# VHH binders against FYVE, RhoGEF and PH domain-containing protein tag-77 (tag-77), part 25

Target 1, 198 residues: FYVE, RhoGEF and PH domain-containing protein tag-77 (tag-77), of Caenorhabditis elegans (x5lx76r375to572)
Amino acid sequence: KLHYAAVEFLKVQNNYVQYLKEMAVLYPEYMERFGKRVGRDLLASHNGHENVVLQIKKIMVQILPIHEMLLKEIDKVCSNWDSRYPNMSKTIGTFADFLKCCQPFLDNKADFLNKLLQLRNEDKEFDEATYMFETEVFKRGKKGAVIQQLDQVHQNFMRYKLLMLRYSEYLIDDCDEKEKAQEAIQKLENVTQAVNQK
Key: E = the ipSAE of ESMFold2; O = the ipSAE of OpenDDE; V2 = 0.75 times the mean of E and O plus 0.25 times the DockQ between their complexes.

## First folded at step 19 (VHH; framework vhh_7zox_3)

Design w06 (from u06 with D56S; at its last look DockQ between E and O 0.60; V2 from the best seeds 0.00; counts 0 for: pae E 5.8 > 2, grease 24.4 > 24.2)
Fold by OpenDDE, look of step 19:
Structure w06 (fold): chain B 198 residues (1-198), chain A 119 residues (1-119)
Amino acid sequence: as target 1 above (198 residues)
Amino acid sequence: DVQLVESGGGLVQPGGSLRLSCVASGFTFSDYAMGWVRQAPGKGLEWVSDIHYGGSTYYADSVKGRFAISRDNAKNTLYLQMNRLKPEDTAVYYCATGWYPWEDTFDYAGQGTQVTVSS
């Protein structure tokens, strides 16, 4: 169970890194390709502002390297896992200091949502392109709508604490890792509160 | 320990309404996306609705326009208003943390409450 919990971190982090890549790279590229086919720049400025897709990309590109780094660290921990000496807490605890990198996105999330909705409403070709991306690439039946996925940044931001709580439940009460896990959880809580109160 | 306790289920006629409630404890409720999932007899788990941090709401196509999700952070309570209920809405409804679409899962869920829509 403990090993399973550790591997869960790896799975979650892999999926999240993939999400960030999809939003930072695949979605914009898809829109560009679609635009070329229809003879229109779908990522052009809208209402005098930079296209919201590019705004999102800009922030995601900043977040992605940090999460890729965490992925590597989690992978190392899992690859060298010894249930007699569990050691995930240090990695997650250290990472907690970097979670605030998500704040720029979280601060602008509502605005991104509104802009994306507005653009889809006002630009039929953009809407169609996004829909096709959702169905063909994003697999709408599985991953849902692009708009819904924007909220995943916050959701995954919060998820680390939940994962650590579950991880901690499988640890022996008097082991060193249990104490480290609790410290990591507290650190995550502090970071979460700091970000959410802004 | 994280706890989610559902209530409000029952038997209702087609076209009727129910309001589900879920009381959460053991975590900072207001910080997390919360949602509902359901499991009909002989079927797999189906996502129904989520409400995210900041108030964004999402619904499965099967319930759009009929169900409304809401939350009261002061009471650590999640709600699901179900209107115009159909027999196909019959299921055990679970209160859960926010759905992860790419994983088809959630981190925590309650024990569930039975909703039966029948004439």
Scores: ipSAE 0.685, ipTM 0.844, lowest interface PAE 0.8, mean pLDDT 93
Fold by ESMFold2, look of step 19:
Structure w06 (fold): chain B 198 residues (1-198), chain A 119 residues (1-119)
Amino acid sequence: as target 1 above (198 residues)
Amino acid sequence: DVQLVESGGGLVQPGGSLRLSCVASGFTFSDYAMGWVRQAPGKGLEWVSDIHYGGSTYYADSVKGRFAISRDNAKNTLYLQMNRLKPEDTAVYYCATGWYPWEDTFDYAGQGTQVTVSS
């Protein structure tokens, strides 16, 4: 149960890193290709601002290295795993501290969602291209709508609190790892409160 | 200790309505997306609806326009208003947290509440 709970961090992080790459690379690339076929630049500036798809790409590129490093560290913990000496809490606790440095990147995600909705409502070719991407190319799933999944970026960070709660439930009471798990959970809580207040 | 407790299921005639509730504990409820999934007899789990921490709601096509998800963060409670019920809605309904639509998965679910729609 403890080992399965630890491995769940690896599965979750791997899927999230793939999501970030899909939004940073596949979506802009599809919009460029579709645009060439219909004779329009679907990524052109809108209302005097850089296109929202390119703005999303910029933020994904900035947060990707942090999540790729976390994936590497989680993989190392899982690859050397020994349930007699559980040791995931330090890795997650360190990630929580580091993640607050990414707050400026997260501040704009609600604005990106609003801009994306506006552009889809105002530009028929952009809307159709996004729809086609969602239904034919975006590989993650049946609810792969770009709008819904962008809203999930924040929720993936919050998932780590739930994963830590489950991991901690399987630890022996009054041990060093349990104490470190509680510390990591508190750090995650503090960062999420700061994020949610802005 | 994360816990989710559903209630409000029952037997209803086609066209009727039910309101499901789910009380949550063991985590900061207002920080998380919450959702409903269901399992019809002999079938796998089917996603029904999500509501996110910012209030955005999402629905499966089969229930869109008939069901309404809502939450009360002060009471740590998730709701599902189910209108114009059909026999196809018969299922055990589970409240879930940590729902991730791009993975079609969740981290925690309750024990479920039975909804039966028959004449």
Scores: ipSAE 0.046, ipTM 0.506, lowest interface PAE 5.8, mean pLDDT 81
ESMFold2 (binder alone), look of step 19: mean pLDDT 82; pTM 0.837

## First folded at step 21 (VHH; framework vhh_7zox_3)

Design x01 (from u06 with S30D; at its last look DockQ between E and O 0.04; V2 from the best seeds 0.00; counts 0 for: pae O 8.4 > 2, placed apart)
Fold by ESMFold2, look of step 21:
Structure x01 (fold): chain B 198 residues (1-198), chain A 119 residues (1-119)
Amino acid sequence: as target 1 above (198 residues)
Amino acid sequence: DVQLVESGGGLVQPGGSLRLSCVASGFTFDDYAMGWVRQAPGKGLEWVSDIHYGGDTYYADSVKGRFAISRDNAKNTLYLQMNRLKPEDTAVYYCATGWYPWEDTFDYAGQGTQVTVSS
């Protein structure tokens, strides 16, 4: 119960770091390789603007190191876990302010979505390459999964509060860790308000 | 405590319509993507639709053009309008928050509402 709630942070963060790498590294690389096979530069400028895949990459490489560091800290907590002395709240509380690093992506998400939709509609090779990436790398047999997952930055940011609420539900009342969990939840709420003020 | 309460299910003939509702509490509804998943008899959970905090909507191929997801942030309520229902839509429908397609999971789900499509 409490241990499984704590381990859920590790699973979530592991998957999110992988998502960031997929969007920042694997997707651009896949598009380059597919393009070479079909004799095209699928990452070339579109309508006089930098390709949207590269714009997304630039932002994702800014937020990835912060989340890799958080992953390392969560991994330490889980690897040394002792349910008699639960201690996830400090790690989440320490990183709460840095989680707003998603703000530049959120400020541009609607534009990225529109550009991706437009490019997939106008460029059949780009569309097919993206579909193949979604199928082969995401292991999702659904067209549009890249577009759908652009919200993962905001959804994952908000997810930390839900994970803390679940973790806190399994803590015993009058426990120091539960008090620290409530403090971390408050910090996450304050950061959430700042992020959503855009 | 996070709570999600579904309603609006029932028995309907093929070709009929139903509107599902989900009332949420215990979290800031506006901040989260919301979605519907369903479980047909003897099967695992199947993603149906989600709506993201900015209002963008997404659908499984099996329901595109027939189902419409919406949300009313002022009422903390998620909706699923289901039209032209088919027997294969028969399932328990769960409202979920924190739907993460790359994990095929969610943080919370309700208790579900039964939809039965039969002659």
Scores: ipSAE 0.012, ipTM 0.443, lowest interface PAE 8.4, mean pLDDT 82
Fold by OpenDDE, look of step 21:
Structure x01 (fold): chain B 198 residues (1-198), chain A 119 residues (1-119)
Amino acid sequence: as target 1 above (198 residues)
Amino acid sequence: DVQLVESGGGLVQPGGSLRLSCVASGFTFDDYAMGWVRQAPGKGLEWVSDIHYGGDTYYADSVKGRFAISRDNAKNTLYLQMNRLKPEDTAVYYCATGWYPWEDTFDYAGQGTQVTVSS
């Protein structure tokens, strides 16, 4: 069970990185290509403000590399896993110090959601392009999947603590890894609390 | 109250196909990784497949290439397409929700649906 708990980190992190890539790269590029095909810049400023897709992109591009690095580290741990010497806690504990990179996104998530919804409501061509992305590229099969993706990014941020709690449950009480796990959990708790208070 | 209701099980010949469905209610379906587990006669619970809320899929080696998991969040429904069924696939199949499919217990599980593969 301990090994499976460790592998869950890998699964979750793979998904997280994919979600970030979708918002940082795939969606913006799709909109750019779509716009070119129809002879319109769909990423143009709207109501005197930078296009929300580009705003999201800028933030996602900043956090993506950090999460990709974590993915590599988690993969190393899982690939060399020895249940006699569990060692996920150090990786996650160290990463907890970098989770603050997600703060700008979390602080602006609600605004992004509202702006994206507004833009889709006000610009039919943008809405159509986004819908096409959601169904043809994003493969979520429903309208609003892009908006939902922003929430999923937030959810994944919050799940690190939960994953560590589960991981810790499979550790024996008197092992060094248990102590490290508790420290990691505390770090994650501190980060999540700080984010939730804003 | 949380409820998971499986359907689609039955008796099939080796090489046949079945499609299982699971309808979920009583919780936010989109927030959970969903999966299938099975219990063969005289054996313990075995993880079969899971699908994360983002759509990524994972399979046990024993079913990889033969089974396909999918979900429709709009319908709160989980699916398992089972192709090229083998006698060793005979089991009660349970729809389960939880982030950790290899745990002995899930957050929620259905009543199960019987799948029997026999000539």
Scores: ipSAE 0.013, ipTM 0.228, lowest interface PAE 8.4, mean pLDDT 88
ESMFold2 (binder alone), look of step 21: mean pLDDT 81; pTM 0.824

Design x02 (from u06 with F27R; at its last look DockQ between E and O 0.04; V2 from the best seeds 0.00; counts 0 for: pae O 13.1 > 2, unsure alone 61.0 < 65, placed apart)
Fold by OpenDDE, look of step 21:
Structure x02 (fold): chain B 198 residues (1-198), chain A 119 residues (1-119)
Amino acid sequence: as target 1 above (198 residues)
Amino acid sequence: DVQLVESGGGLVQPGGSLRLSCVASGRTFSDYAMGWVRQAPGKGLEWVSDIHYGGDTYYADSVKGRFAISRDNAKNTLYLQMNRLKPEDTAVYYCATGWYPWEDTFDYAGQGTQVTVSS
């Protein structure tokens, strides 16, 4: 169970990085290519403001490298996992210090959502292109997957504490890792509370 | 990235059986909890079943006792044995990753396979 809990970090982080890549790279590029095919700049300013896709991109590209780094560290831990010497807590605890990088996104998530919805409602070609992206690249099988992805970033931000709680439950009470896990959990809690309050 | 390819769908009569397969690309299949979701005509996505990387299985109430999820990590393949099929089981079935035990969410990566139950 402990090993599974550790591997769960890898799974979640893989997904998280993928979500970030999709919004930082794949979606913007797709829209650019789609626009070129139809002879229109779908990422042009809208209503006098920078296109929301580009606004999201700017924030996501700042978050992505940090999470990619964490992914590598988690992968390393999982690849060399020894249940006799569990060692996930240090990685997660250290990463907690960098979670504040998500603040700009979290602060603007609702705005991004509204702008994206508005743009899709007002620009049919943009909507169609986004839908094609959702079905051809996201492969989510439904309209609105891009919008939903905004929530996924927030949810994954919150998942770290939950994952550590689960991880900690499978640790032996008298092991050093248990103490480290508790410290990491506390750190994550502090950071998540601080971020959510803004 | 994980690529998922579903197969095994088809047309069956009520009470019939089908076995769906999902082949995943990559070498980390065993690291993922896998699941099935389905989308009936005019309806949203519905969770069907999950299998944890530890082997634990979970089912929606609507399919409990009739469906069985399994996995072969050596083959990077996920299965869904569907027995005693009902018309209401008609849907496109998708293989999915990104199972989270604390919420009902998936990532969808497969193209889906059509299952039609009709007399």
Scores: ipSAE 0.000, ipTM 0.198, lowest interface PAE 13.1, mean pLDDT 88
Fold by ESMFold2, look of step 21:
Parts: structure tokens; C-alpha cells; sequence
Structure x02 (fold): chain B 198 residues (1-198), chain A 119 residues (1-119)
């Protein structure tokens, strides 16, 4: 199960990078194109403030490149994988401090959720466009997926520690990789405590 | 060693209520999302509900308004209050930590508890 535990990092990171692209790039572009077709600017300011979709985009475009690089490094580890010489821990440990790039999103997540719910309830065309995006573009999309999946940012951030703990459980007790896994887990613990304390 | 143990299932008449519990051991999950999935006989897994670190709750359309998820972090325990039960709620109910419905996956899951709704 050591190889499957390592490959889980790749699966999780691929899915998360896809989510970040969906929210940072595809959703705003979809809303603009849908808006042109129906004669409305669906990304116009709302209640005197920048549209929430654009606020989310601004934060997600800062997060995305970091996670694309992590995906590349995880892919290298998995592509060259040899269970006799496991080596995921260094990659995760190296990126651990950068994973707190999610902090600005987490600080605003409740506000984004409220603004999205409000806009979807108040603007029929925005709601219809978001529903169409959820069902036609979003991976595993269904009604309400954009709002439900805002939690993905926090849950994914916490997930790296769980993945490392599971990976570490399959390592031989007296090996270099086990020691590196414990170091990575400690770095992840320190970062998650800092993020959760705000 | 992580273990999740569900309990509280049983046979109940339509319109009745049950409260499921899931006790986690081997690790504290207060920082993680936890949730419930179910599997009817011969069917695939269906997401039911989850609860996030900050207390936000989410429900499948099929159970919204009838089911309530909660947790007790001091006891490392997840709950599902199921009201106005229908025959279509008959399933094995699994608790999961690190449940990610957008990926149809989880990090840990229990053995399940049977809920049967029948006259």
C-alpha cells in the first residue's frame, strides 16, 4: 500500500490544481461569455464592491502557480517511483511552508460564501450561468457545487498532513525516509496551526 | 492506528427517527471535515452530509431538511440525526473523515451501520 499512498498525493494534487483552474480561470471566463450572450455584465460590481467571482479569482491566481509546481514535483516522484527507495517526504517537506498561500482565501471564505449565496439568490441570470458552469465545466459538478466546494481550499490544505501520516504508516521504522516523513509532518503541523489560528 | 466505529442503525418504520454515531480513535479529527455516505443494496456510494472544522454543514438534496449532522470534538464523535425516514433511506451508512464528495473519495472510513426503513 506504500505505492498507493504515494500515488494518492498525485491524484489529490491533480484534482486540486484542476479546481484552482476552474475557479481562477474557467469560472470568470464562463460568466463573461455567458453574460455577452444574454446581454448582461454578470461580473459587474455588486452593492458597490467588486464582484465576488473576481475577488475569488484574484486570490486563486496567486495560489495556482505554487500548486502547479508542487504537482510537477509530485509527478516526478511518482513517475520514477521505486518502493525500495521511497522519496515523497522531501518534496512535501520542501513545499510545506508555501502551502499557507491559502491563508488569504481562508480569511475571506465565509464572506465569499455569503456573497455568492446572496448574488445567486438576487440575480437570476448570474444564478443560471453559475448552474450551467457547475454542470458543464466543473469536474464532478452538480447543483450548488461552486458554493459547496469553497470548503475544498481548507480541506485540501489540511489533507496534506493526513496524506503524509498515512504514507508514513507504511514506511519501515528505521529508515531515512521515515525520519524525513516525520520532519515533513512536523512542518505541516506547524503551518496548519499557524493558519488555523489566523 | 485509525479506527472509525459507526453505531445506532436498526429497523425503523417510515416516518421514524434514528441517530447514528461514529466514534473515531487513534487520531483527533477536530481539524478535519467529517461526513456520512451511504450505500443501498446493489447500488453505489451516495454522499449524504459533511461538517467542516468551523461547523459549516452541507447536505445532499435528498436528505436536506430531514437529516442533521453534528460533532462533539471532545468525544471525537460524529453524529447524524435522521428524521422522517423513508424506505429509500435504507442503506449501510458509513462515516468518513477526510470525505471529499467532489472526488468521491475519503481518507478513512468505518465498517458501516445498517439502517432499514420498512413497514
Amino acid sequence: as target 1 above (198 residues)
Amino acid sequence: DVQLVESGGGLVQPGGSLRLSCVASGRTFSDYAMGWVRQAPGKGLEWVSDIHYGGDTYYADSVKGRFAISRDNAKNTLYLQMNRLKPEDTAVYYCATGWYPWEDTFDYAGQGTQVTVSS
Scores: ipSAE 0.171, ipTM 0.580, lowest interface PAE 5.7, mean pLDDT 85
ESMFold2 (binder alone), look of step 21: mean pLDDT 78; pTM 0.808

Design x03 (from u06 with D104N; at its last look DockQ between E and O 0.66; V2 from the best seeds 0.00; counts 0 for: pae E 8.3 > 2, grease 25.9 > 24.2)
Fold by OpenDDE, look of step 21:
Structure x03 (fold): chain B 198 residues (1-198), chain A 119 residues (1-119)
Amino acid sequence: as target 1 above (198 residues)
Amino acid sequence: DVQLVESGGGLVQPGGSLRLSCVASGFTFSDYAMGWVRQAPGKGLEWVSDIHYGGDTYYADSVKGRFAISRDNAKNTLYLQMNRLKPEDTAVYYCATGWYPWENTFDYAGQGTQVTVSS
């Protein structure tokens, strides 16, 4: 079960990186290509403001590399895993210090959601393009998947602590890794509390 | 340890109402999206509802307009008001952390409470 808990970090992080790529790269590029095809800039400024898709892109591009780095580290740990010497806590604990990179996204998530909804409501062509992305490229099977994706990014930010709690439950009480896990959990708690208080 | 304890289930007639409660412990309840999932006999887990950060609520199409999710962070309690219940709502209802739709899973869930809708 301990090994399973460790491998779960890898699975989750792989998915998370994919989520970030989808918002940072796939969605914006799709919209750009779609716009070119129809002879309209779908990423043009709206109501005097930068297009929300580009706003999201800018933030996601900043956090993506950090999470990709974590993915590499988690993969190393899992690839060399020895249940006699569990060692995930150091990686996660160290990463906790970098999670603050997600703050700009978290602070603006609600605004992004609202802007995206508004834009889809006001621009039918943008809505259609987004829908086609959701169904043909994103393959999430429903309208609104892009908006839901933003919530998933937030949820996965919070998920590290939950994963560490589960990981810790399978550790022996007297092992060094248990202490390190507790420290990592505390760091994650501090970061998540700081974010949610804003 | 993370614990989620459900209550409020029971037997009701079609068209009736129930209110489920879930008390959470072992984590900072207010920091996390919470939700309900259910499992009907012979079926897999089905997502029912989530309440996310900032109080945003989400519902499965099958329960939209009939169910209402809410939370009291001061009491570490999650609620599900179920109105206009149907036989197809019969299931074990689990309190869970927020659903991950792309993974079709959650991180933690309780032991569940039985809801039976029957004439």
Scores: ipSAE 0.627, ipTM 0.828, lowest interface PAE 0.9, mean pLDDT 93
Fold by ESMFold2, look of step 21:
Structure x03 (fold): chain B 198 residues (1-198), chain A 119 residues (1-119)
Amino acid sequence: as target 1 above (198 residues)
Amino acid sequence: DVQLVESGGGLVQPGGSLRLSCVASGFTFSDYAMGWVRQAPGKGLEWVSDIHYGGDTYYADSVKGRFAISRDNAKNTLYLQMNRLKPEDTAVYYCATGWYPWENTFDYAGQGTQVTVSS
């Protein structure tokens, strides 16, 4: 039970790091390679602005290293797990303030959505390349999945508090780890309120 | 500690309407995206709709234009208005948070409420 709740952090974090790599690295690379094959720069400026794929990349590369570090720390906790001395709370609490790194993406999400929709509607080769990326690499749904999954940054950020609440529910009452869990939950609550008050 | 309790299911004729409710407790409701998923007999879970903390709504293609998701943050309650119901909408409907259909995982879901659409 407690160990399974701790392992869920590892599963969630691993999936999220994969998502960040797909958007920050693989999508821009795919669009570049596809463009070379068809003789077009699919990442060229659009309507006088930097291409939306590159705008997303810029923000995601700021998020990714923080989450890779968190993944390493969660992996260490799970690999050395001893249910007599549960210790996930310190790791999550230490990283809580850094999780606000998602805020630049969230501040721009509506704009990214609109720009992606517009570009896919107006540029048939961009649209086809994005569709092929969605089916061959991304695999998080079918046509339109890149657009539909933009909210994953916020949803994943909010998920840490839910995971901590579940983990805390399985801890023995009146122990040091439960106190640390409540401290981590409070830190996550404070950060989530700040992020949600755009 | 976290609880989600659905209600409002039932038997209706094709073309009818139902309104589902989900009362949440044990977390700061207004901070989280909430959603509905459903499971038809003998099938896997299907995502239906989400509503984000800022009020943005998203729908599966199969229900778009017929279903409306909403929330009342003061009452910690999520709603799903289902109109022009079809036999294909027959399923157990679950209120969820932390549900990721593409990962087939969820952090919390309720026990579900049965919706049956038949003549």
Scores: ipSAE 0.012, ipTM 0.444, lowest interface PAE 8.3, mean pLDDT 83
ESMFold2 (binder alone), look of step 21: mean pLDDT 83; pTM 0.840

Design x04 (from u06 with Y108L; at its last look DockQ between E and O 0.34; V2 from the best seeds 0.00; counts 0 for: pae E 6.1 > 2)
Fold by OpenDDE, look of step 21:
Structure x04 (fold): chain B 198 residues (1-198), chain A 119 residues (1-119)
Amino acid sequence: as target 1 above (198 residues)
Amino acid sequence: DVQLVESGGGLVQPGGSLRLSCVASGFTFSDYAMGWVRQAPGKGLEWVSDIHYGGDTYYADSVKGRFAISRDNAKNTLYLQMNRLKPEDTAVYYCATGWYPWEDTFDLAGQGTQVTVSS
């Protein structure tokens, strides 16, 4: 069970990195390519503001490298896992200090959602392009998947604390790792509280 | 310990209503998107509804317009108002953290409450 919990970190982080890449790279690039095909800049400024897709991109490209680094570290831990000496807590605890990189995204998520919805409503070609991305490239099977992805990014930010809580439950009481796990959880809690207060 | 405890399930006739409750403990309830999933006999888990950050709600097509999800963070409680119930709504309903649709999973869930819709 403990090993499973550790490996779950790897699975989750791998997926999370993919989610971030989809928003940072795949979606913007698709829209750019689509626009070129139809002879229109779909990422042009809208209503006097930078296109929301590019706004999201700017934030995601800053988040992505940090999470890729975490993925590498989690992978190392899992690849060398010894149930007698569980050691995931240090990695997660250390990473907790870097989660603040997600603050700009979290602060603006609601705005991004609204802007995306508005843009899709006001620009039918943009809507169509986004839909095609959602169904043919993103392959999430439904309209609105891009918007939903923003929530997934938020959920996964919060997910570390949940995973650590589960991980901790499988640890033996009074072991060193249990203490480290509690410390990591506390650090994650502090970061979460700081983010949610805004 | 982290815990989710569901209640409010039961036997109802088609067209009837039920209100499910879920009380959370052992974690900061307000920090998480919460939701409901269900498992009908012989079927896999089905996502039902989520309430996300800021109060945004989401529903499966099968329950849209009939079910309403809500939460009271002060009470660490999640609710599901189920109206116009159908036999196909028969399932064990689980309170869970918000659904991860691309992974078809959740992180935490309760033991579930049985909902039976039958004439």
Scores: ipSAE 0.731, ipTM 0.875, lowest interface PAE 0.8, mean pLDDT 94
Fold by ESMFold2, look of step 21:
Structure x04 (fold): chain B 198 residues (1-198), chain A 119 residues (1-119)
Amino acid sequence: as target 1 above (198 residues)
Amino acid sequence: DVQLVESGGGLVQPGGSLRLSCVASGFTFSDYAMGWVRQAPGKGLEWVSDIHYGGDTYYADSVKGRFAISRDNAKNTLYLQMNRLKPEDTAVYYCATGWYPWEDTFDLAGQGTQVTVSS
């Protein structure tokens, strides 16, 4: 149970790093390729501002290295795992304060949503390209899947609390690791409150 | 314990209705986007619907207009109202959070509830 709970951190972090790469690299790249095929620059500035896809990319590129480092540390813990000496809590606790790196994205998510919706409504080719990206990458051939996946940043942040709760459930009450798990949970709770404040 | 428990499945005639429920415990339900996925006999998992913590809803084309997802954060419960059911809707239905379509996996999912649509 304890090792399975620890490995869950690796699964979640792998998935999230892939999501960040998809939004930072694959989506703008797809829009560029689609644009070349239809003779349009789908990433051109809109309403006097940088295209929203590029704005999202800029923030995802800033978040990505922090999460790649966390992935490396989680992988190290799992690769050297010994259930007699569980040690995931220190890694998560150390990174908890850095996880608020998502704050710039969360502060702008409503604006990104509005700009994406506006651009999709006003630019038929942008809308079609986004729909095709949704069907090929997210396996959801529905308008709005990219918009839904903007919540992955917030959802991933909340996931660390859930993962620590489950991991902590398998630790005994009289051990150092359990105390560190509770400390990590408290740090994650504090960061959650800070990033949700508007 | 952190858990999701589905209920409300059963046998129903084509054209009928069912309402599925999913009760969450051990975590702050209102913080999470929730969804339904299903697995028909001999098939892979199929995404059905999602609801965000901001209230936005999304549906697969095969169920759009017939199914309605909702949540009651005070009761920690996710719902799926299924109307005008077809034999093709026969599946085990799972509630879940943290669905990753590129790996077709979940962070947390329930045990599932069987829905059978048959004459």
Scores: ipSAE 0.093, ipTM 0.515, lowest interface PAE 6.1, mean pLDDT 82
ESMFold2 (binder alone), look of step 21: mean pLDDT 81; pTM 0.830

